# VH-VL binders against Rho GTPase-activating protein SYDE2 (SYDE2), part 17

Target 1, 120 residues: Rho GTPase-activating protein SYDE2 (SYDE2), of Homo sapiens (Human) (q5vt97r660to779)
Amino acid sequence: IDAFRHYSFSDQPKCSQYISGLMSVHFYGAEDLKPPRIDSKDVFCAIQVDSVNKARTALLTCRTTFLDMDHTFNIEIENAQHLKLVVFSWEPTPRKNRVCCHGTVVLPTLFRVTKTHQLA

## First folded at step 5 (VH-VL)

Design t6 (from t1 with heavy chain D52S W53Y S54D T57D I58K; framework fv_durvalumab)
Fold by ESMFold2-Fast, scan of step 5:
Structure t6 (fold): chain C 120 residues (1-120), chain A 124 residues (1-124), chain B 108 residues (1-108)
Amino acid sequence: as target 1 above (120 residues)
Amino acid sequence: EVQLVESGGGLVQPGGSLRLSCAASGFTFSDYYMSWVRQAPGKGLEWVAYISYDGSDKYYADSVKGRFTISRDNAKNSLYLQMNSLRAEDTAVYYCARSEYFYDTSGPYYFDYWGQGTLVTVSS
Amino acid sequence: EIVLTQSPGTLSLSPGERATLSCRASQSVSDYYLAWYQQKPGQAPRLLIYDASDRATGIPDRFSGSGSGTDFTLTISRLEPEDFAVYYCQQYGSWPYTFGQGTKVEIK
């Protein structure tokens, strides 16, 4: 997700660590979204742990390339290394929900940032 | 304008190795699954391998499994195919191709944009 | 794997005629996950149709796709000189991805 660019996230994790527990991820918004369809105005956000979908938002309205939101994901993780936030365009056929944008966060870094209650 | 430009093809001897590259521009590379599709001279299309948007999932055709490795560098907008233990039947034009990802499927969709291709010839 | 069989292998027609190309799958293709590509000699394939019947961006309306399950058809309603090419069907509903062997549409 482009909104992650201004936070201190690692681009290249030096260590491999696995962590487990309950986690809350607060997301404030996204920008520079490019819907796969020119006429698509509805999107949803999903959180993936090691490429597995764990939670998603309700349907959201995209303002051209900008998405306003204030949402908290509450998820349970087990032996996880990577967390991804992905924005999908919504289609009537669920399997046609296509990626608009996504960002990746290393879990140890996310826990540190989460304690400040400031994730984008 | 979406562009995919392959490079790295050439003449190699049986048992040799070659690395193909595909340079992407005009779109957000990290939002797409990428594939390699090949075509032997005068023959039809054969899917070779795909890689997920983040590189976490990789799949190969049985004909190349264990010999070829697909990889990507999202910071450089580049896709790669490392080809080892090459055989005469690997002689083909290799295309890189782009696919959208969707929520309920871990695999790519159809191939909406293709590169121009790079020729790999395996012969002595 | 799902085997796609295209017929006829070669279709010889004149400009202005209708072309009908068949693609049959050895097993049912789920959710209309079938695409058609056009390839001219020395060129990369070009997407024509996806999801069995949806026309790709920039593709003329003389191209149309139909079908479901195991039987799919590509129709070119009025052949133009630029349409003489090889056409491939491809399924993406089951792994591994497979292509048909191609149908050559040539000038009579």
Scores: ipSAE 0.015, ipTM 0.609, lowest interface PAE 6.9, mean pLDDT 76

Design t7 (from t1 with heavy chain S54D I58K; framework fv_durvalumab)
Fold by ESMFold2-Fast, scan of step 5:
Structure t7 (fold): chain C 120 residues (1-120), chain A 124 residues (1-124), chain B 108 residues (1-108)
Amino acid sequence: as target 1 above (120 residues)
Amino acid sequence: EVQLVESGGGLVQPGGSLRLSCAASGFTFSDYYMSWVRQAPGKGLEWVAYIDWDGSTKYYADSVKGRFTISRDNAKNSLYLQMNSLRAEDTAVYYCARSEYFYDTSGPYYFDYWGQGTLVTVSS
Amino acid sequence: EIVLTQSPGTLSLSPGERATLSCRASQSVSDYYLAWYQQKPGQAPRLLIYDASDRATGIPDRFSGSGSGTDFTLTISRLEPEDFAVYYCQQYGSWPYTFGQGTKVEIK
């Protein structure tokens, strides 16, 4: 990820470390999505920095428990600690879009997803 | 059936500590924001603290910041509130409450399910 | 922080009557991010309305919410004996999330 090449990274995520710069996040897809919520449903992916929504994809069709995509988010971050990638079910009322799955990366380490959850 | 059960309340002297627990069942605990909301005897509701789905973000009311710590254990479907340096004004029924996570929110939404509460009394 | 002011403080009515409860915000609540809760003595609060006007699951249709911006209303079209309780509004449009002081609906 180009935005992180100028920063010192640790193998261990540390809450005391913060990062700033331009960031490119590449999202290749999701597996093991919850079938009753996901099968034949439209979804979208969003990226959050410190719990603030920064960008989202267009609607994507999820036919089974797999979501295949190759999308790049280009975002600017300032003094950031956490990056979250979340898949939401699409609803006509956007405020009712619910989580299908999500994961978190603790900055400044980009080589490991610290946690991933799915609707069960 | 969604169920939240609080425990750990009791009588404590000023300056003392208590740890509250909330046991969740009937839903996927790790998909929800969790909050503690308190109610002093005969008074209204006051939000105390919230924690996101994986424990990476936590927020506190100014009245408890530095004294209370919220945490969760998703493997055990449990939410906790560590209360230190307790004061008489912390006397209240403490409720565990669940908030769904939606795209257009950055914190707890509305509270769709609440526990029955656990009473904390801080008295000399 | 947004301060929510509920009025009246106490509403004395008989079963079968219409109840209208007001919640006024000190500044505009974003979108429709306001909820209403019912609390009976000795019990936890129960969600009635969310997003200003959407009824929660299992809530009877005699309960309705309306309003936007700074002025919100909870209406109970025909009071039943079980509706005599304290009602709280809550906003989640701005941090910190805040509750109103409550309106007690009591039997006349």
Scores: ipSAE 0.112, ipTM 0.689, lowest interface PAE 3.9, mean pLDDT 79

Design t8 (from t1 with heavy chain D52S W53S S54W S56D; framework fv_durvalumab)
Fold by ESMFold2-Fast, scan of step 5:
Structure t8 (fold): chain C 120 residues (1-120), chain A 124 residues (1-124), chain B 108 residues (1-108)
Amino acid sequence: as target 1 above (120 residues)
Amino acid sequence: EVQLVESGGGLVQPGGSLRLSCAASGFTFSDYYMSWVRQAPGKGLEWVAYISSWGDTIYYADSVKGRFTISRDNAKNSLYLQMNSLRAEDTAVYYCARSEYFYDTSGPYYFDYWGQGTLVTVSS
Amino acid sequence: EIVLTQSPGTLSLSPGERATLSCRASQSVSDYYLAWYQQKPGQAPRLLIYDASDRATGIPDRFSGSGSGTDFTLTISRLEPEDFAVYYCQQYGSWPYTFGQGTKVEIK
């Protein structure tokens, strides 16, 4: 029964922390990228929250396997768990934009977590 | 080069459980959406479950929702399917399949590479 | 959900003949988001065509796809012995992603 779990004075409810609010994400660049396709020399970066595209950059020239940039994404998030920064190669057929690299950030671990309000 | 190898299939009684594994090699596993697709003996293909590249988006077929759980471990290049409360109609060859991650997609597109499959037989 | 209906269910042909396989959707498939797979007995499916008409890597040019909206076709211009198999169409234009029931191409 759960009542007995409170016997120890330091016991806390087990909860995953999700966050909501306005977030600014600075992206300074990427290394060790897959080269763009031979007939595509441009890339763009997108930010995704829980697999939903929130913002992207304009086209950027990829330099071999390095992308040097200084871009800030300003996004509004609601009950978010994961943040992804993804670099796509640009191709004439948009459906064929290929992933060059991506990184995933678990919001509660890397950022200062803003506690979600819970109303009675 | 690209390889997907399923394991964990076998004979189970109705109401039993099995955990399927898919070992990926030859590509950057975390760049791809992954799915399980099954095929009952002598029947067609049925999509079962999908998981996004990090695992933050998961979809199930109505036939398995609440009984099956898809998961992945990108550090181990592995995909899993936990199957609970198995029924005779779950008898099938289970394939893991890869889908390329494209901008403007909410889920897997087509399946460019498939594993060899693992047979799950649910019999009383 | 979009239901894909393939026809004919079985196509009996000889090597050298042209095969035409149809896949009909119960509602419009957006953006040509349709793929074709080949499956031989005892083997996993193999991607042939994606985006209705693009050939997958390593697929011979005798395989071609066409169509849009609700009507899609896979054509094998000149059947080779290794082409006798079951063929499935799949749509990914809307959730849930669905497969057709398959067309068996068998030796006459």
Scores: ipSAE 0.015, ipTM 0.611, lowest interface PAE 7.4, mean pLDDT 77

Design u1 (framework fv_sibeprenlimab)
Fold by ESMFold2-Fast, scan of step 5:
Structure u1 (fold): chain C 120 residues (1-120), chain A 124 residues (1-124), chain B 111 residues (1-111)
Amino acid sequence: as target 1 above (120 residues)
Amino acid sequence: QVQLVQSGAEVKKPGASVKVSCKASGYTFTDYYIHWVRQATGQGLEWMGWIDWNSGGTNYAQKFQGRVTMTADKSISTVYMELSSLRSEDTAVYFCARSEYFYDTSGPYYFDYWGQGTLVTVSS
Amino acid sequence: EIVMTQSPATLSVSPGERATLSCRASQSVSEYGTSYLHWYQQKPGQAPRLLIYDASTRATGIPARFSGSGSRTEFTLTISSLQSEDFAVYYCQQYNNWPYTFGGGTKVEIK
C-alpha cells in the first residue's frame, strides 16, 4: 500500500519525447475513495496510456475508504506520453462506469503524482 | 483472427438444464464482455446477459433472473451459459457475442464478433 | 425496458433501388451527443454482423451504400443501391439502457 497512495506530482518540466516498450506498473493501494453516488460501492482500477485502456483489476465490492492490494500490470506501450491510473465505479452498463478518482504520470520521465483527482 | 466457437446442438426435456459453451481465441489480454443472445426460429434477437471475461462479474436480463447462470474458465478461454427449468419456449439458437469494454462514456460499445450459434431444442 | 420497433416487417426492393428501414425507440437512446443505437445484418443460417454503430458510423469493411441517421428515438438505415448480397434481416439495437434491447427486424428481399 506504500508506493501509490502517497504520490506527489513533481514540479519537473514536461518532456515532448515519447517512449515505447514494455512497462510494469505496480499498484499497492488507494484510500479514501469518493464514489460519484453514495450507493456506488463496487469499484475497480484501470491503467490507461494516452487515454487507451490497457489493464484493470477485478471488482472490489463495497470498498470505498480503504483499498489494500499488491498488483502488477505488464503493458505494452508505443510512443506514449501519459500514464493514468483511474478508479471507476462499476455500473450494469459498462459504458456508463463513472470515474471516482485518477492520477496521471507524464512519460518518459516518471514523476510522483501529487494528488488523486476526485470527482464530486 | 478473433474467433468464438460454440458447443454443438442439444436436445433437452422440459424441466432440464442446458449448458452451452463459447470458446474464445485470437486474443489474450483484453477486458471484453461476452454477451448471450438467443433467437427462436424465424424470430428476432433477445439479449440474455453478459459476463466480464476477467472478473467473472455478470448481469442478466430480468426475465432470465433465477434461471440463467454465466461463468468463465480462463484456463481454457471458455465462457458458459447455463439455463435451467427449460420450457418449450426456450427452443432457440443461442449466440455468444463479444463487446469491447470501454471504462467510461468515450467511444462506441457494440457486438463486434459473434459465435456461430448453438441450437437448443426443448421437447418431450 | 426500452422497446425498439422496426418498420416495415418486410421490404421488397428491386436491385439498384434505395431501401429505407426505420427503427423507433420508446424513449431516447441518446446521451451527451451520442446515440447508442447499432444496426446488425443477419443472413439466413448465419450469426448477425455489425453494420452501423452509434447511429451513423459504418463498421470496418461495410460498403459505402449503407448509411445510418437519426437521433433520440427515430432512426433510419438506408441502402442507397441494393445489391443481391444485401438480402438479409436487419436489426436495430439500443445500448443506452440496461437491459439491452433489439428491434423485431426488417426483412429485405429482392423483388
Scores: ipSAE 0.012, ipTM 0.557, lowest interface PAE 9.1, mean pLDDT 74

Design u2 (from u1 with heavy chain D52N W53P N54Y G57D; framework fv_sibeprenlimab)
Fold by ESMFold2-Fast, scan of step 5:
Structure u2 (fold): chain C 120 residues (1-120), chain A 124 residues (1-124), chain B 111 residues (1-111)
Amino acid sequence: as target 1 above (120 residues)
Amino acid sequence: QVQLVQSGAEVKKPGASVKVSCKASGYTFTDYYIHWVRQATGQGLEWMGWINPYSGDTNYAQKFQGRVTMTADKSISTVYMELSSLRSEDTAVYFCARSEYFYDTSGPYYFDYWGQGTLVTVSS
Amino acid sequence: EIVMTQSPATLSVSPGERATLSCRASQSVSEYGTSYLHWYQQKPGQAPRLLIYDASTRATGIPARFSGSGSRTEFTLTISSLQSEDFAVYYCQQYNNWPYTFGGGTKVEIK
């Protein structure tokens, strides 16, 4: 769990590896959302790791230009490479949810921290 | 690497039930929906329904509601589609197909991998 | 239920020529700037293969000669410089509204 406390950038070449462990992702909201419709829509935000949904928020009201929230996702990831944050418009009928906006972040290359490594 | 392998051809009498299997490999079974699509000889594709292997949730086309049942067995990464009260019109090739999903979606994105198909023949 | 209509039912073309296939939806399958329309290719005795998703995005491994266009209710699949392996049946499919529906297919055959 303390492995992420040693997550830091180095001036030396870092080893590429898949990332595993507990991750906290803080999402402070989104600005400049541009859905084609002018009506207010209920939305939710979801975290996807390597194309798998891991967590979501409750339904929120999305005004045409912004989504106001302050939410922390606590997720367990295993052998993961990519993190994607997606904002969906909620469709209550049996239809696919629509994306208002999205962000994709490639998980940083991290050195592996094991039980035998010095922690501080 | 990703494969969907279906059970072999079946010949059934009218009124019987058939259960077709679709075994997934090469990916995490619970990360994708499995859909069933059938095709009568010389005809087009007809969507029957989907199952979410993670939750067991299903969604069936109205035409098949009450006759079709989809189930998933996580321990062997296999989805089953059972169609009951068979009629001659049910003679078709039945395909399973994979689609990506997002949390709380009511539908998939697209069918990126398909099984090879299972011919079900209903005759007297 | 959205009805998908493909035309023509059969298209005869020579190798090296351009083929244009039409797909029409009975109501819009586009929302939020995205068209929820896919194209599949099926050869005799084989399962369908995804070609184009969301109207215009080529699936992985699909040759550049395949392109999709259109929005709302009118869509086209274009095959430039048709190759021998392209003679097949092509289906459009919408996933904007449940239940998901396919068109009747267009058979592309050699002239």
Scores: ipSAE 0.006, ipTM 0.540, lowest interface PAE 11.4, mean pLDDT 75

Design u3 (from u1 with heavy chain W53P N54W G57D; framework fv_sibeprenlimab)
Fold by ESMFold2-Fast, scan of step 5:
Structure u3 (fold): chain C 120 residues (1-120), chain A 124 residues (1-124), chain B 111 residues (1-111)
Amino acid sequence: as target 1 above (120 residues)
Amino acid sequence: QVQLVQSGAEVKKPGASVKVSCKASGYTFTDYYIHWVRQATGQGLEWMGWIDPWSGDTNYAQKFQGRVTMTADKSISTVYMELSSLRSEDTAVYFCARSEYFYDTSGPYYFDYWGQGTLVTVSS
Amino acid sequence: EIVMTQSPATLSVSPGERATLSCRASQSVSEYGTSYLHWYQQKPGQAPRLLIYDASTRATGIPARFSGSGSRTEFTLTISSLQSEDFAVYYCQQYNNWPYTFGGGTKVEIK
């Protein structure tokens, strides 16, 4: 039987390089979000590296499927492979936050690495 | 263990107001939304609106906007639905029902527990 | 608002027979891989009971003879071998669009 019939190709992009350093991620907004199940619901955006939360925005009001903002995350990464952006709907504590959407980026070998500097 | 217990049947004249209560027990009152759904005799179900007991926020179907008011009393885990300017067409059984709103799982906004219903009769 | 249409209005079937109930939405109630449609059972003099949620998931305690299927605008509730306790009216409900809307119901009469 053909070898291809016994092989399955991953849909996930492969990254052969782990990267370390300072990274700036510019977030200009999100489109085609699943709308909150209550009109005019508060949301926030979080950035994760290899499933570890690194930073988040303040609360924002999401209108329909559109979130408009201009925010920069400055994060330090070490031997990282995946960057994930998650938009959460927010409820007053102790209610659960709900994921509205997420995107994952496999860090490519050509990503520019910024030199790590000591504190002044 | 989860229960929603409603107030008893009411008979009202056209133009009056009615206030139905729904007392929750067996769960954390503020973690779930309460919806009101009515059913006229021999007819289908009609959604009226919801209230968030934690915040007091409400949302009403357009058909009832201006006539319905929903409130919650955290101290006694009770939700109220008041319908004003009653007409004979408002004769129905009124149900309260519980819904989980922001659970990160398939199937939020289903009505998993219902009150027993309150018959409101509007007649001259 | 989304109009939900159920057919037939009345089914008259014998115990042990298959019952198939249809629910049609005036526009899609499926988004982002999920069908936001639920089925409820209402026996005479009782409150409705959740039967199936998100088109095909059985609620806790619901017998395996009940199954739901469909997506977008066309949905079906199937009772594979009708029992005497299944005499009831069945309602579909969408919650994809505000306001939530219910179908007119299908009454299952057991012979």
Scores: ipSAE 0.007, ipTM 0.538, lowest interface PAE 10.6, mean pLDDT 75

Design v1 (framework fv_faricimab_arm2)
Fold by ESMFold2-Fast, scan of step 5:
Structure v1 (fold): chain C 120 residues (1-120), chain A 124 residues (1-124), chain B 108 residues (1-108)
Amino acid sequence: as target 1 above (120 residues)
Amino acid sequence: QVQLVQSGAEVKKPGASVKVSCKASGYTFTDYYMHWVRQAPGQGLEWMGWIDPYSGGTNYAQKFQGRVTMTRDTSISTAYMELSRLRSDDTAVYYCARSEYFYDTSGPYAFDIWGQGTMVTVSS
Amino acid sequence: SYVLTQPPSVSVAPGQTARITCGGNNIGSYSVHWYQQKPGQAPVLVVYDDSDRPSGIPERFSGSNSGNTATLTISRVEAGDEADYYCQVWDSSSDHYVFGGGTKLTVL
């Protein structure tokens, strides 16, 4: 799957303080997702740090509006500000992937998560 | 139900600054990028930049770098665009518009909801 | 800087098919969006991601994109379709959105 890039071009400012180290992200699943397109039941989840892809799951079958999984990502972060969890609908044609749901956690501030459902 | 409502028309003198507001309702403000687009009378659409309301991060078109500032207030779901050192050729309708958050640049998102526009006239 | 080229005007008779082109180098590798703008109004998204249509937009609107040309097709044109039409892409190399110059559609 080369449908996603390692870097998105954003000039988002970083906090004067930063976080570095090893991080474990536990993903228990997702509910209330946008339905996958008619011809695709496959999704994958990705972890992005400061707009750079760090890890992804294998393809998973999405059932109607929920995804059930229990997966831990172990990633190394360096001077990180934002951690994003993204669920993509897999498409046969590269660059046609759709975001079904994402969440963002801001580092090093308070534990805040925002969940967005997108077109799929 | 989803809507963007902009502040009213402004008349400014050359050299002044103008600050246009865009109030979002009917959706989670921090889940979508907010873009600013302008249109001079009888001319086409010109993208100025975007702000991520969650992080406050911005990306400005090169032409406006150094003159434009985009901010937001999450407590009132409002985005702002301030343009400084106004010239007569800055006379235009200024629009805010939202796009879905994109994971990377391989799947750019369209502007699905637009504000009604704010006419800014720069004259002596 | 990436440039999108549209014809300044297109005329079509009611009930016929209008085709509005958007030219760009390798535009087929981009996702093209189309906006309709009527006088004194904000633009309205009519086609996104080359060929998808938003809810509420009539099926008469469709799009295609390949090679160096993207096309907005409006079948069975109605007087209410008179408007300016703009194509748009995100150019990742310059990190900005690019609009075409716009096409005025006249139904006569």
Scores: ipSAE 0.005, ipTM 0.559, lowest interface PAE 11.3, mean pLDDT 76

Design w1 (framework fv_narsoplimab)
Fold by ESMFold2-Fast, scan of step 5:
Structure w1 (fold): chain C 120 residues (1-120), chain A 125 residues (1-125), chain B 106 residues (1-106)
Amino acid sequence: as target 1 above (120 residues)
Amino acid sequence: QVTLKESGPVLVKPTETLTLTCTVSGFSLSTSDYYVSWIRQPPGKALEWLAYIDWSGDKSYRTSLKSRLTISKDTSKNQVVLTMTNMDPVDTATYYCARSEYFYDTSGPYYFDYWGQGTLVTVSS
Amino acid sequence: QPVLTQPPSLSVSPGQTASITCSGEKLGDKYAYWYQQKPGQSPVLVMYDDSKRPSGIPERFSGSNSGNTATLTISGTQAMDEADYYCQAWDSSTYVFGGGTKLTVL
């Protein structure tokens, strides 16, 4: 999934130390999402730290492969190695309300972002 | 364990209608979240997706064959049924039913995790 | 729906690396999936979401998908890997299969 094509990272050697503290992650949108289920246009974004869900957005309407938003996640991390942003399809079922992934991107917490773009 | 089993094998005359039944076990068509597809493979040729039906009863068909195909389910019998009209010798193939997972922590219903054994459909006079 | 093109056959010697390609317009914007089919058997999933291996699939299987081409790579190819390999993608409401590649290990 190339949900964050507008981000680039410094090509620096990986730091051996893990990161702890309060972190703000700004999410400006996504392009080139893998296609959602045909009759679902509602999606939400979740932030995971070392494979644990920490926060999610409200429901958003996705136009096929494009999601335009400006959202900030404020999370507390402890000895974190990886951040992951995942876009999910929200599906109303009698017993469930989520059914699939529309996108996944990994944001290494040990790398410095060297360039960003905003989807305006 | 999840299993799928196609009816058949079947001999069909040209212009007749094919009906195949897929009986599923290990998950319920009434309560489970799923996609069940029919896929065929002519002898020595490629796999060709035909149709799906999902947990909500939503259906999709291969565009080139849409006028000939009907997919339905009988949740009380745990069966998915494919009907294909106006059979021709070129429709001779092994027909499979296959299931896709429908969970929020996976990539979605985009691939087939369990397949039936396949059933040979021969169209000949 | 996009057309997926695979080479019809590929031959490798035991221990060599086999690279099976699957080409389609903007295929890298979709997930690619790979199935192995041995004679008289149903297909078996060997790679999902471009590069992820199902449980039970050896580490010598790897995958990639960028631009117009997805690739299934088998390192240290063994006789047991001889089979037909099919790529597959999802296109909105349909499943699209490639034409298949017969891998021969001689």
Scores: ipSAE 0.011, ipTM 0.535, lowest interface PAE 9.3, mean pLDDT 75

Design w2 (from w1 with heavy chain F27G L29I T31S S32G D58S K59T; framework fv_narsoplimab)
Fold by ESMFold2-Fast, scan of step 5:
Structure w2 (fold): chain C 120 residues (1-120), chain A 125 residues (1-125), chain B 106 residues (1-106)
Amino acid sequence: as target 1 above (120 residues)
Amino acid sequence: QVTLKESGPVLVKPTETLTLTCTVSGGSISSGDYYVSWIRQPPGKALEWLAYIDWSGSTSYRTSLKSRLTISKDTSKNQVVLTMTNMDPVDTATYYCARSEYFYDTSGPYYFDYWGQGTLVTVSS
Amino acid sequence: QPVLTQPPSLSVSPGQTASITCSGEKLGDKYAYWYQQKPGQSPVLVMYDDSKRPSGIPERFSGSNSGNTATLTISGTQAMDEADYYCQAWDSSTYVFGGGTKLTVL
């Protein structure tokens, strides 16, 4: 399963409502990540809305199974149903990015978080 | 274990519409990890990808057949449905549904890890 | 739209090495995948991400992918390996299959 340090991936009731607007997503980090290769690799985190990339971090060196960050993504969404948080391994060869881990959150149940770090 | 099962087998007359249903067990098709595809294989010929639908309901179709294909899902029944219009004898094939998923240490949903048993669709003149 | 080309047939003697090729423009920039299909059965994944074996696939199966050509190699080929083999790649939000190679073990 996906592993994010301050996130709980909820099995909440599914909702067909769509949302639009500016959204802030606070990401505190991830634990128990599986490295893409035994000798470690650079990774980056991306936010996808309905399978479209909306934001990403700079490259982060994943030398352990732990990512420690305190980052807020500000994204513009239109009639969105699902939010996905993905950790990609970076490869020098184009088109050979690998997924290190991922998580999915249903947008209509997501809290816009400022002074908390809970993500459903 | 995830299992997929196609409806059928089916006999279709030329110009009629084909409807196939894929029932998925052992996982939710609305999970943020799922892609379900339809793939066909005419007798003695190669595999041909037709369409996919992902967990969010986003779809993609084979360009040459796009005008004839519709893929949809019924989340409450955990089923994926393929509709193909204006059937022709050359569309006679075994039709498979197959699943792709994101995992740790993977390139994405780019390959099929579970396949249905396949169902024979015969288009008779 | 994209094309993956495989030789239609290949024959090897038992115990010999079979090398099945899959060619496509800049295929080495993408990951290649391989499926084995025996008569009357569904395809089975035998190689993913160019060179990785799924659980249950024997060590004698190996893969590579560089430039324009991906290769599935079966060392010490056995009668049970006789099957059709299909390569596959992801391109432009679609799945592309090769034409298939019938491997005969005689």
Scores: ipSAE 0.006, ipTM 0.561, lowest interface PAE 11.5, mean pLDDT 75

